# Ledger of designs, part 5: VH-VL binders against Protein LST7 (LST7)

Target 1, 242 residues: Protein LST7 (LST7), of Saccharomyces cerevisiae (p53237)
Amino acid sequence: MSSTVISLAHFCDKHGPRIISVTQSAEKGTLGEELLVPDYPTESYCESCLLQFPEESTRSMRCFIEDVPFITTQYSSIRYQLLNSIIKRAFSEETMIYDNMPFIFFDDLRGLNLVIGFKLYDENARGNERRYCFILTVDSRSHDDSMKMLSEHWNFIIGGFDKMIAYIKNIHKSEFLGKNKTVENNLETLNNNAFIGSYLRANKSKFGRNLVSLTDDKFLFVRIHKWNSFLLHTVMNENKLP

## First folded at step 1 (VH-VL)

Design k7 (framework fv_latikafusp)
Fold by ESMFold2-Fast, scan of step 1:
Structure k7 (fold): chain C 242 residues (1-242), chain A 118 residues (1-118), chain B 108 residues (1-108)
Amino acid sequence: as target 1 above (242 residues)
Amino acid sequence: EVQLVESGGSVVRPGGSLRLSCAASGFTFDNYGMSWVRQVPGKGLEWVSGISWSGGSTRYADAVKGRFTISRDSAKNSLYLQMNSLRAEDTALYYCARGIDYEWLDYWGQGTLVTVSS
Amino acid sequence: SYELTQPPSVSVSPGQTARITCSGDALPTQYAYWYQQKPGQAPVLVISKDSERPSGIPERFSGSSSGTMATLTISGAQVEDEADYYCQSTDTSGYYVVFGGGTKLTVL
């Protein structure tokens, strides 16, 4: 099992910092079954926290790159406490402006973490925005070894995350424009009870939407899984960590 | 410098098969979706098929669905189009094109000519 | 079926502004892209995401999109701009790539 993992996290209006997905690798030549979620998470979660693959009941995805299994799940039983500690620190960072600006932190408990934050519009969210970040974690107590690896792959890692975020923002923009057009058409069809309809719209539930809903892309987490798996595979195979 | 080089175009009879190849260089092939776009000489562009950067999803124009198969080989930086049950209307210059997850196409090859003749 | 509609031809004198339109029902919700194709050559992306000009494309090229219509504008057209121009978008689902029929620009 590699010491390097990639997480996608968000700030939930109900739960605070939450992991949406974590992508990890297992030993080459194995099936990586230890990283699969055998049971659905027992932790409370809401719609905005949901990792959703095209089949609604699916909570994990696995692929193989050169016989190395890469698995994406909503929860990591192996790294649950570590990842929750990491995201709480990431979202408390005052200098994170959520504009693809990376920042790094290290400590003996959380290892080396590269965080890149971004925002999406969500009319159902508090302040009309959702805060997200990708986090690359090197789960190691060696600051110097971790920084050397990160430094050597800096442009590749940042470029990869920038491409993922650009894709997410672009398809989100298309979905947002589509929803606005639909809303406009629906408003025009209201009859003499228009003020009742306006009242109901004003008092509609403001619970946040998940990323599939915000992008209208059923395959979004399949793409994220494969992008993160490729990124991890490249970083791990070019620089062998102890 | 991004380069895409198509090959495999030939003259084939209706009902025949042909496989096109596209060799990519100058970029990280696995980070990009790829498309095949065709053009009858003197006419317009028609999108044929697309494949995601990982190969995990493929899409086809209705005119070729069930007859053509798009695939890629990351180790060889190559894109392929397997064309079966060819028809006269498949006669065209076939371009290989790069896109981010193939939805928009920023670089194109020079094309390879496929002629279906009886 | 979904289509993008372009005029078949546009003619301008050197130094005049050329405008090429592209109409389609998905354009309010999907980006438009513009390609230039000269005889015997592969297409070249000249405008991405409605209005963004790729590196190396002259400043005289610009794009815009409003409602169901996208427009490619060439301010002060030059003889080397003579080419076929294609708009491209997707259908409303985002799964199918769609090209307009193309516009031949003549700079007399």
Scores: ipSAE 0.000, ipTM 0.398, lowest interface PAE 18.2, mean pLDDT 80

Design k8 (framework fv_latikafusp)
Fold by ESMFold2-Fast, scan of step 1:
Structure k8 (fold): chain C 242 residues (1-242), chain A 122 residues (1-122), chain B 108 residues (1-108)
Amino acid sequence: as target 1 above (242 residues)
Amino acid sequence: EVQLVESGGSVVRPGGSLRLSCAASGFNFDDYGMSWVRQVPGKGLEWVSGINSDSGSTRYADAVKGRFTISRDSAKNSLYLQMNSLRAEDTALYYCARSLYTGEYDYYFDYWGQGTLVTVSS
Amino acid sequence: SYELTQPPSVSVSPGQTARITCSGDALSKQYAYWYQQKPGQAPVLVISEDTKRPSGIPERFSGSSSGTMATLTISGAQVEDEADYYCYSYDSSGDHRVFGGGTKLTVL
């Protein structure tokens, strides 16, 4: 089993730091169900915390790269406590800026962690913003080995996360601009009474939105799974080659 | 010079199968998503299927889902459409089209082949 | 299933402005694209991303989009502009592609 995983996490207004997804390599024959946290109550997640695949009953996704399985789940049963400790530290760091600027931390408990934070607009969120981060975790007590791997793949790793974040921000911007276009049309085409009624109905939503809702992309987590799997495969495979 | 050349179109009976091919040249095939678009005689364009540059993600129009399979072979710079359980309504000129690659999100078709004719008749 | 609606035909005299509309719910969120198809030929992209004209396309072609409607405008239409015009877009998820039914432009 690889010591390297990628998490997507956010700061929930109700629950605080929460993992949305974990992508990791697995041994041949591992089923996605084996990496799920047993008996975890899904109703303990608010909408903004959910990993949502196109089929809402789907809880895991698996792909193969050169016969190695990569699996994405909401939580990892193998690393549940470790990853929860990591995200709590990541979101408590005063140096975390929600731009493309990474920060790194290491300790014997949590290994090496590369964190890149970003924000999305959500009118239903505290301060009208959702805070997210991608975290690449190397679960190893060897600081020097972990830093060597990270340094050798720095441009690839940072470039990969920057592209993922840019995609998310761009498709979110398209959703935000789409709402504005619809409001502009309502303003231009409806009489005052119809406009007021429509405006009130459109703005009655009070719950924080998940990433699929914020981007209007039902396949977003499929894309993230594939991107994270490829990143992990490249980093892990090349690290073991001369 | 970008070129897409379709082949494999033929006359087949209802319930039959056919495989279409598209040979691509003049560009780095692996950087682009690919699609099949058909045009029923006397009618408009209809998107049939798409495949991303990584070959891991495929999409299908509802009319062909479960019957058609899109695939690509990067070593041969070729796109394929395996068509099973053919119906009279599948009679059309089938175009191979290239999509711009934008970080796994295809936006539009910038180059098209000349098409290959598939006729499903008894 | 999501569909894009176009008028079946538009007729103008040479030198007049032709306007072809395309309507669909996803156009409030997704870009519109326009293709020109002349008899016996493959389609040619004439407008990308609502408003952008590709290299080689005459300046008389322009596009716009507002709400759920996109418009292709040909200012000073010429006889060689006679063709079928198709709008094209994605559904709201971005994973399915949809063409409009097509509009036959006649310049007489």
Scores: ipSAE 0.000, ipTM 0.381, lowest interface PAE 16.9, mean pLDDT 78

Design k9 (framework fv_latikafusp)
Fold by ESMFold2-Fast, scan of step 1:
Order: structure tokens, then sequence, then C-alpha cells
Structure k9 (fold): chain C 242 residues (1-242), chain A 117 residues (1-117), chain B 108 residues (1-108)
């Protein structure tokens, strides 16, 4: 069954907790657009909340792993209310300090949830940071079965998310350092103080930045889709083939 | 034995309309996503349109979006392509193809559409 | 817009190895598929998911993909392998199916 999903969510300064992407397994022949909420209000999504693929006109990605389709969309029509409930609970956890430390919660409504938070620097954000988390959800009322699965795959799941987050933080740091060096080098070549001030203001973003902008990696969500699909495939298959 | 048989190809004038059909047999038609792929004689393959196994989702190449409509009929095990506002550039052999994952594992023989005055 | 680039032609002598390349920005993240088309015939799938041979395809056909380039290899090419070869993949979003421009393999 398709009871396990992975979400990437963030705390939006304007909208609060928001899902950026949901990766889940699907039935044969399912197209990503069928899993989107129809006619969702685009005006309620700011740039920082958007799932952005290299072809910006689409909001879904699909791949196959051993005949199983995996689809990433910004929302899941099947689990819309469930996932919104989950992210509100996740971001209300007072002990989450966004340092890759996992925490787990379970209840009959939301199932078993493994949450790993991290943060990225953004001078345009409240407190100069963007807060994110990956959530692995097992949509099941059986606490014991869900915990057994999570325990059996613990090192794989935690290691996988740690590698994903480390990659994101590393390329973000490279983009941040590269941008600062470029600004510093440009300032060194300028002799006019008024022009320097104008240049800095002209190049400052007035809008919230998404993960592609913060990392300068137009394929970031493609990588996340692939990583999450592989993680789900491994976790959902009891018999592992070579 | 999987078989896909296209029909409906004809000579039509620019601005005209044409409906292509594909009769499927030898497999459970409703389990498969289906596509139309075209080929200008002597040229390469170009994907035209696809439809999900249950018919609820369709997708189109930019060149045909708004002019072509893909559909399927489970009772008849048939795939269709309604082509409107035909242009000279739509002249091609049109193949019906079955999806296996993202590939096309079975193809029909094709039906020729010629748009000329 | 996403495209797959192939060389227009490749020539080999019988028994030599033919290599046909396919380049595309989404290939690190999407599978490549390969089709053989002989004159007057429909295409035949010869390599699935980068490197898998469908049942009935001769062992001399193999595939690989690394970074933005996928390669179809025909080891010990035979005269009967003379055909047009097309790579195919999805764009990064999985919305469009995309074919390469095709490569004419000549075995002389």
Amino acid sequence: as target 1 above (242 residues)
Amino acid sequence: EVQLVESGGSVVRPGGSLRLSCAASGFTFDDYTMSWVRQVPGKGLEWVSGISWYGGSTRYADAVKGRFTISRDSAKNSLYLQMNSLRAEDTALYYCARHYKSSFDYWGQGTLVTVSS
Amino acid sequence: SYELTQPPSVSVSPGQTARITCSGDALPYQYAYWYQQKPGQAPVLVISEDSKRPSGIPERFSGSSSGTMATLTISGAQVEDEADYYCQSEDSSGTYEVFGGGTKLTVL
C-alpha cells in the first residue's frame, strides 16, 4: 500500500506553515496533475512557498522505480487536509531547533510522523532565517506497525534525510559566499559612494525567495524528488532485491 | 498478442478536421496510459498527446495544444485523436502507442494524415 | 524547452562497436529509452530505463547513462542493425515525452 509519504514544508513569514512538496507512490498511469488540488488559490502562495521545476509551467514530477510510479506535487488531493494538520503540529513543536535533530509524534488522526528541521540564511526573512522540515508520514492507525517499520529502517531514513539536508545547506552556503564575494569585489572597483548605495538597493530582492533562488540550483526539486522517491521505495519494500 | 491498429488518416485541406482511431487488442486496455506519436515521412519521431489509463488526465505537445483532443473508450478498447484547425505542418504518419512506464513498448503501423490544398 | 540531441549519423564496419549518444539536461534525473526503426516499420523498443534490454533484444545491444549523456552501444554490429535509432525521455516535470532527432546507423 501507499500509506507512506514524504513532505517538504516551511514556515512562511506571510502564510505560516506551508507544504512546498509531497512525494508519494501512485497507481499505474496516474499523472501528477490528477493529485493536485483543482483550482487552488494561487494568490495564497508566495514565491517562497512554490515548488519550482526547471520547466516553471508545471508543478509535478513523476518517475518509476521497479514498476511503481512516484509523483511529487505541491499538494496532494488525496491527503490535503491530513498534511495541513500534520505541518501545523510539526511547526508548533517548541523543542524543534532546526538542527537536523529528528522528533516523532503519533496520534490516531495524523498517524506516525518523523520530522527533521533545518534552516537557511535569508536576509529578507524574519530573523534572517528560513525554517524548513522534511516529514515522513505513515498514514496508519497502528502505532506498533508504524514504529516497527520506522525502527527497521531508522539508519537508512535518518542518514538519507541528513544527506539531503547537508547537500541543501552546502550549496546554499556556496551561493551565499559566492554572492557576498561578488558584491565585495564589485564594491572594491567602485569609486562613487552614491552609486554603490544605488547598486546595492537595485540588487536586493523585495520578495520571498524559494529554495531554487536560495541555492542557485534549478534542479534542486528534481534531486529532492529522486531522493524522496528512492527513500519511499526502499522503506515500502519488505523484500529488497539486488 | 498485443495489437494496435490505427485508422482515419486522410487528405484534408488546411483548417479542416479529422478524427483518428486506434483499436487495441491482446491486453487489458484500461490498465495502460496511451499516446499518439507522429512522424513526418523521412523525418524523426514527435510525441503529440497522452491520456491516462482511466481517461481522467490528458497532456499535449505545445504544437497541438488547443487544436487536438485525445480521448478513449473502454467499452470499445479504442483510443481517439480529434484534430481541428489542421495545418500543413501536421502532415505525418500518426502512431498509436502503449506506455510501459515512460517508454512506448508497443506501436501500431500508423495512419497517414496529409494536409494539403 | 527541453530537447534531446543525437548525432545525425554513425558509420561502422561489420563486427565493430557502434556508439550512439543522446544529450539532454534532464537525463541525470529521468530514464533514457532507445528505439530502432527500419524503413517502412514502426519503432521497436531496444533499451528500457537507461540499460535494460526488453525480452527478445539481442545481447549485443546495451545502454548506459551518466550525467547529461545516455549512450546506446551495439557490440559487434551486424548488417541487420542498420536502421534509425531514437532516444526518448521525459522532461524534468514528466509532462512531455521528448524524442531525440534520430541517428542513422550505417553498417558497411
Scores: ipSAE 0.006, ipTM 0.552, lowest interface PAE 9.8, mean pLDDT 82

Design m1 (framework fv_mogamulizumab)
Fold by ESMFold2-Fast, scan of step 1:
Structure m1 (fold): chain C 242 residues (1-242), chain A 120 residues (1-120), chain B 112 residues (1-112)
Amino acid sequence: as target 1 above (242 residues)
Amino acid sequence: EVQLVESGGDLVQPGRSLRLSCAASGFTFSDYAMSWVRQAPGKGLEWVATISGSGGYTYYPDSVKGRFTISRDNAKNSLYLQMNSLRVEDTALYYCAKDLYSGYDYFDYWGQGTLVTVSS
Amino acid sequence: DVLMTQSPLSLPVTPGEPASISCRSSQSLLHSSGYNYLEWYLQKPGQSPQLLIYLGSNRASGVPDRFSGSGSGTDFTLKISRVEAEDVGVYYCMQALQTPYTFGQGTKVEIK
């Protein structure tokens, strides 16, 4: 199992800081289910917190890079308390303005953490915004060793996060504009006022939307999984860069 | 928004070489695996080659391995297929297809295709 | 290589009636992740192929809800609940579990 993990987290209107996904390397033969929190209640998350894979029943994703397994789950049983502590610190950071600007913090309990925040529009969210961050966690008590690793891979790591965030923002913008056009067209084809009122009520969502809903990309978490797995693989093996 | 435009198809004699190109736009090219899929006249679809987003990994069926080489230029948003030692059975419409990163491979967008005819 | 076999190869249908196409793989397409790496593509006459269904049962964006995919392991079905004139074309299943990726031989759907 790697000492380095990548988390995607958000600020939930109902739950506060919450982990959406954790990507980590594992030993050969590890099943994703082994990394889930024991007795994890599926009802403990709301839609906006959901890690949603294309197949609704799936709770984990695994891939192999040069025979090393990488697994993405919503929670990690091994690092549950550590990661919850990390995201609370990340979302309390006064200097994080959610514009892809990275910040770094280190302490003896939480290791070295690189945080990059971003936000998306959601008309169903408080203040019409959803706040997200990617976090690269190096679970090591050696500040110098951790900083050396980040320094050696800095351009790759920051470039990777920036590309992924840009992709998410671009497809979110396309989805937002596309849905607005769809709503306008539907309203124009409804040729009486009573029916229009019923239509608007039927199509109004009252809950914060998850990333798949905000982007209309059922494979978004597949992309994030593959990208994060490749980033972790590169970091674990300094001889390999894209 | 996503567009894939193939070019380079031609009429060639057996044993010759040909290079196909695919110009991509509307997405971050380097983030996606890309593939070539061919279709012989009146026949079904046949996968020809896949290349990872970085270009570090390439995959081929045995029928073209050693003869065809898939490559990409991420700075130019371009995909290529170098075809050597062409055979009559390589005659087909060649499609450029956008793939996902390896592991959930499906072809969500296809170009219009470029025709390669290998005739004696 | 994984052999993909479709049945029937030709399917004449009356507009408004349901249609079903079967796809069988020589090896299980069910991965340890829980996914079936099986896709369905439609090629309308004179057009490029288009994705209909991915991971066995998930409908691609813009695909009408009259299309559905089902099955697991080695046996898969594409169902059209009410065939419309615009649905004519050749339907292909494809496995993406392992290289080389392989397609079925195709099923031609045409209006009676």
Scores: ipSAE 0.000, ipTM 0.408, lowest interface PAE 17.6, mean pLDDT 78

Design m10 (framework fv_mogamulizumab)
Fold by ESMFold2-Fast, scan of step 1:
Structure m10 (fold): chain C 242 residues (1-242), chain A 122 residues (1-122), chain B 112 residues (1-112)
Amino acid sequence: as target 1 above (242 residues)
Amino acid sequence: EVQLVESGGDLVQPGRSLRLSCAASGFTFGSYAMSWVRQAPGKGLEWVATISGYGDSTYYPDSVKGRFTISRDNAKNSLYLQMNSLRVEDTALYYCARSIYYDSEGYAFDYWGQGTLVTVSS
Amino acid sequence: DVLMTQSPLSLPVTPGEPASISCRSSQSLEHSNAYNYLEWYLQKPGQSPQLLIYLGSNRASGVPDRFSGSGSGTDFTLKISRVEAEDVGVYYCMQTLQYPYTFGQGTKVEIK
């Protein structure tokens, strides 16, 4: 099993920090059954929190890279306490500004974590914004080894997350423009300052929208899983991690 | 070791009902979509139904839509096919199959049971 | 419904020789994500089907490397580089691009 995982998390208006997906590798030549969880407390997840696949054949997904299985799930029983602690720490960071700027933290409990935050417009959300972050976690107490891996792969890791976030923002913008009457009005609402004051007047759904809804891309979580799996595979192979 | 064991096949008259069962073991049942595929004697394979891992989505071809209902009990690792208003054309060996996403975009039936025979005749 | 047509219906092969099976779909199986939703299955005599190939060209876990899938859009091929006695059976292609999922009629591979 790998010491390195990637999480996508968000700040839920009702539940606070919540994991949307966690991507992990299993032993080469296996199916990664140990990483799968068939059930979890659904009352802790509203629409905006859900990991959603195109035909909802399952709420987990597996891909193979060089016979190594990579699995994405919304809940990880093996790493539940660790990941819960990590996201709480990440979203309590007062200097995080959700503009794709990375920050790093390390401690004995949570290992090395690289956090990149971003936000999307959602008229159904508090303040008309959804806050997200990608987190790369190296579950190791060796600060020096973890920092060496991160520094050696810095441009690849940051570039990868930046490309994923750029894709998400671009298709979100396209979906939003497609739903509205004028380009001028849409550009105003995409500006952070333009979100202020619209909440009180908008006709709103009860709950915030999930990423599939915000992007109109039924394959979004498929793409994210593949990108995260490729990133993990590249980093792990270079450092002899499983 | 993944195992799927079907049961419930029988000889029945047209218009009657049958319920097929599939007992699963050796994997995390609720994490996989499950399907039923049938094969009439001496004929090819025909997809019958698919159910998502949580059981909240079901899919059918028109030939069985409204007559057959796929369901599951994840606590018991069991898959079911309720077959109503049976027709002679429903005579077949019914396979239970596990459905897996490969490479994040594919869908394949990677393990199959031994099948249970349903014969509909007067 | 997507019609899946296989050829030949029957394929006698000499052990150690190659074999090829064609599968053609009535409409493209290529999604906008550039993947082809086409699988190949083998049903050995008296046994249940087993998965060989998914997404057109990817070998399923445990499948020998002598099996390969190729093609895109509407024209697909399953190739066995060296047929062994264990490969006797009926081969089916299947599309999973859209509901209802449909199978080809099957190709019987037998040893000469």
Scores: ipSAE 0.000, ipTM 0.474, lowest interface PAE 13.5, mean pLDDT 81

Design m11 (framework fv_mogamulizumab)
Fold by ESMFold2-Fast, scan of step 1:
Structure m11 (fold): chain C 242 residues (1-242), chain A 118 residues (1-118), chain B 112 residues (1-112)
Amino acid sequence: as target 1 above (242 residues)
Amino acid sequence: EVQLVESGGDLVQPGRSLRLSCAASGFTFSDYWMSWVRQAPGKGLEWVATIKQDESEKYYPDSVKGRFTISRDNAKNSLYLQMNSLRVEDTALYYCARDQFYEGLDVWGQGTLVTVSS
Amino acid sequence: DVLMTQSPLSLPVTPGEPASISCRSSQSLLFSSGYNYLEWYLQKPGQSPQLLIYLVSNRASGVPDRFSGSGSGTDFTLKISRVEAEDVGVYYCMQALDTPLTFGQGTKVEIK
């Protein structure tokens, strides 16, 4: 079994390039408990960086596909710095295209990486936009084997990420348009409550919102976990070990 | 040109506190994880503490957890180790090291000697 | 904690001859990334430790070609193809897979 992972990352106004979630697999027939993270260091996390499951205390999610455990965490292992290095590379100025155009880079230590960037509107963010990307990392010593894997599964991988991004953008638009319409309708009827409406607006957070807040989908990261687990399971079944 | 210089080592009584400093020069200190490693006289190497660039992550072995605190000041290019409740077993030469993540501890200081004796 | 065991603990060598040091871990150092997080350090007499090799087989900057590392899982080897006088010192392996980071007990290389 080759080591392949899917990351969701963003550019934080406070922290720069940051991991939001990592989905990875453990040995078939095991419970994958070594990948579970019960505690998350909160000193560096901010709302826009948050991996938020429906239960706020939950920091990892696990599922099983054909007895293979798949775990999603906001991963920060001391020696698993590959992901941090990959994310910084992905957000470099010359390599990121935010119009769903994929790009690929290969490094001997970081493996083959497929990056797809996208943006969401957020008035609380610098430049009124949140920048995100999905990264598929294929950790193999063989460039040729990794490229063969990507080529064989290209339509499946790109199609999968495009559908995930389209879903996120669509529910974000629906939430944003719904809120704007509600605000406009309320302004017509407020009269004596106009002052209260202004006060509520003034209390709005100045910080960038997290993906759950931007989409109004409490189950967003559950969906992303399931989609990424299925994508990994499919592509890993045909990958050769070096 | 790339250098780490430790200071603060001294002879102290058991139960007392001591603070070690490490001054970095010749590189962008804020870009690196940093670690402390100690060596008791005539013994092997023992890892003591590691700190991330922004202080968001700090790690210790059980032998010093709760007694030692690693910290840094990126504006001053300095790393610190606050040692409380010192024990005779903490007697060692303490090294400051630059941590290149999966690429190892690539730069080490000369060390500062801490002796804990009654 | 991951226990690191080195052998031999003392290795007298004749200049120009090869030397080999073994390092064994109590559990696999292979991570899901596909890498083994194993490093080698040299401490020359009276000097600070210096990095020789990271990720099993990658030489650190300035390290001569005569040093090579190999291995996977729990068994690792450091080889010096032709030992020189300046190679005298104590060699340590270190696992960097999990905290606490742990060193082997050291192998002292001496000239016969």
Scores: ipSAE 0.000, ipTM 0.407, lowest interface PAE 17.8, mean pLDDT 80

Design m2 (framework fv_mogamulizumab)
Fold by ESMFold2-Fast, scan of step 1:
Structure m2 (fold): chain C 242 residues (1-242), chain A 117 residues (1-117), chain B 112 residues (1-112)
Amino acid sequence: as target 1 above (242 residues)
Amino acid sequence: EVQLVESGGDLVQPGRSLRLSCAASGFTFSSYWMSWVRQAPGKGLEWVATISSSGSYIYYPDSVKGRFTISRDNAKNSLYLQMNSLRVEDTALYYCARDYWDAFDIWGQGTLVTVSS
Amino acid sequence: DVLMTQSPLSLPVTPGEPASISCRSSQSLVHSEGNTYLEWYLQKPGQSPQLLIYKVSNRFSGVPDRFSGSGSGTDFTLKISRVEAEDVGVYYCMQGTHWPYTFGQGTKVEIK
């Protein structure tokens, strides 16, 4: 019927709109590495853009739901250019204020897209905010079929994203309060030091924190992978004809 | 209401030190970046220092680097500017300002620093 | 440092007439994230500066709709559609894209 994927994207201080992760279903036997864009140099990537699993060398995650594999990667070789176009459109939407309010757009090239934006505090960011969005992409030639699927599962899809975003914001708030206390104590010590100027100049060059760092949850992307996989499985299973 | 109140301005001789304070009220001080901006008598605005909400990031223009130190005490809702090795050209009204949504949205009334013999 | 240049430096206006102030930067104010951090401030006689416009064209809360900002890259404009007596003061543009933050030299608006 239609191919459906879920992306997590953010607005990077250095690179603009960037994909952090893409979750999709695959045929049995597909390896996550096969879905990565083969020639993209990871060393050119900002720390805030990274998809970070607990094992640092891991760049993909796979799980099975009723014998169907679901894979999360930072890039998708199948949809790389399309997804880049989609996230640029999502972040250019001037009515999106990153408050969990969904919006929808459709065109013949990018398919039907449901976007939900949210913000997290980051002291390294201009304006103290990092902008994120979840995007559900339904890639189908049939506008009517895509809209029917989305409308039939609206409450489930929106409810799922709202719960995930609420979890992220809640654990981020806990991390923010704890880390700020430690930094404040260290800063008061530094402010009594005659060599403060040199130390402060060294620190000013840091750019944004990645999502794991902002939440202090090394399993965050594992949770997102499982939630997105379940969401996709539910939508796919109910619409699949034998 | 949201308020910023500066204090500590005085007449001082060149080469001496002075500490300015800014008392914040009516908002969650610990959530905002804060800045000092000065204005010499009859002149325009000049940015002096910025500190992040956590205190982890601090920025200065070359004109005050090594002489001025910005700091904050979030528990006391207070911002400070320690000014060392003062020069005649540091004479100005010093404003405390809140950085909100990429702009200085709230300003204090200013405290006057005069450096002369 | 980014040099901010305002024109004119002095602007006498008749009440009810429009006014326009130009601000030019020595380099692009487009941040790598795509936002442009260009602000306009008004300092009324004997008062602290107050925010009028942020991110080029967004009016701050409580700012009358007769004020509008526009521009891109290195060339920006503040317009007042009909100047009132309360609009007298010095207008400053400021860039927040690059460290250090820099202000324009100011434009003094006076009633004729």
Scores: ipSAE 0.000, ipTM 0.399, lowest interface PAE 18.0, mean pLDDT 79

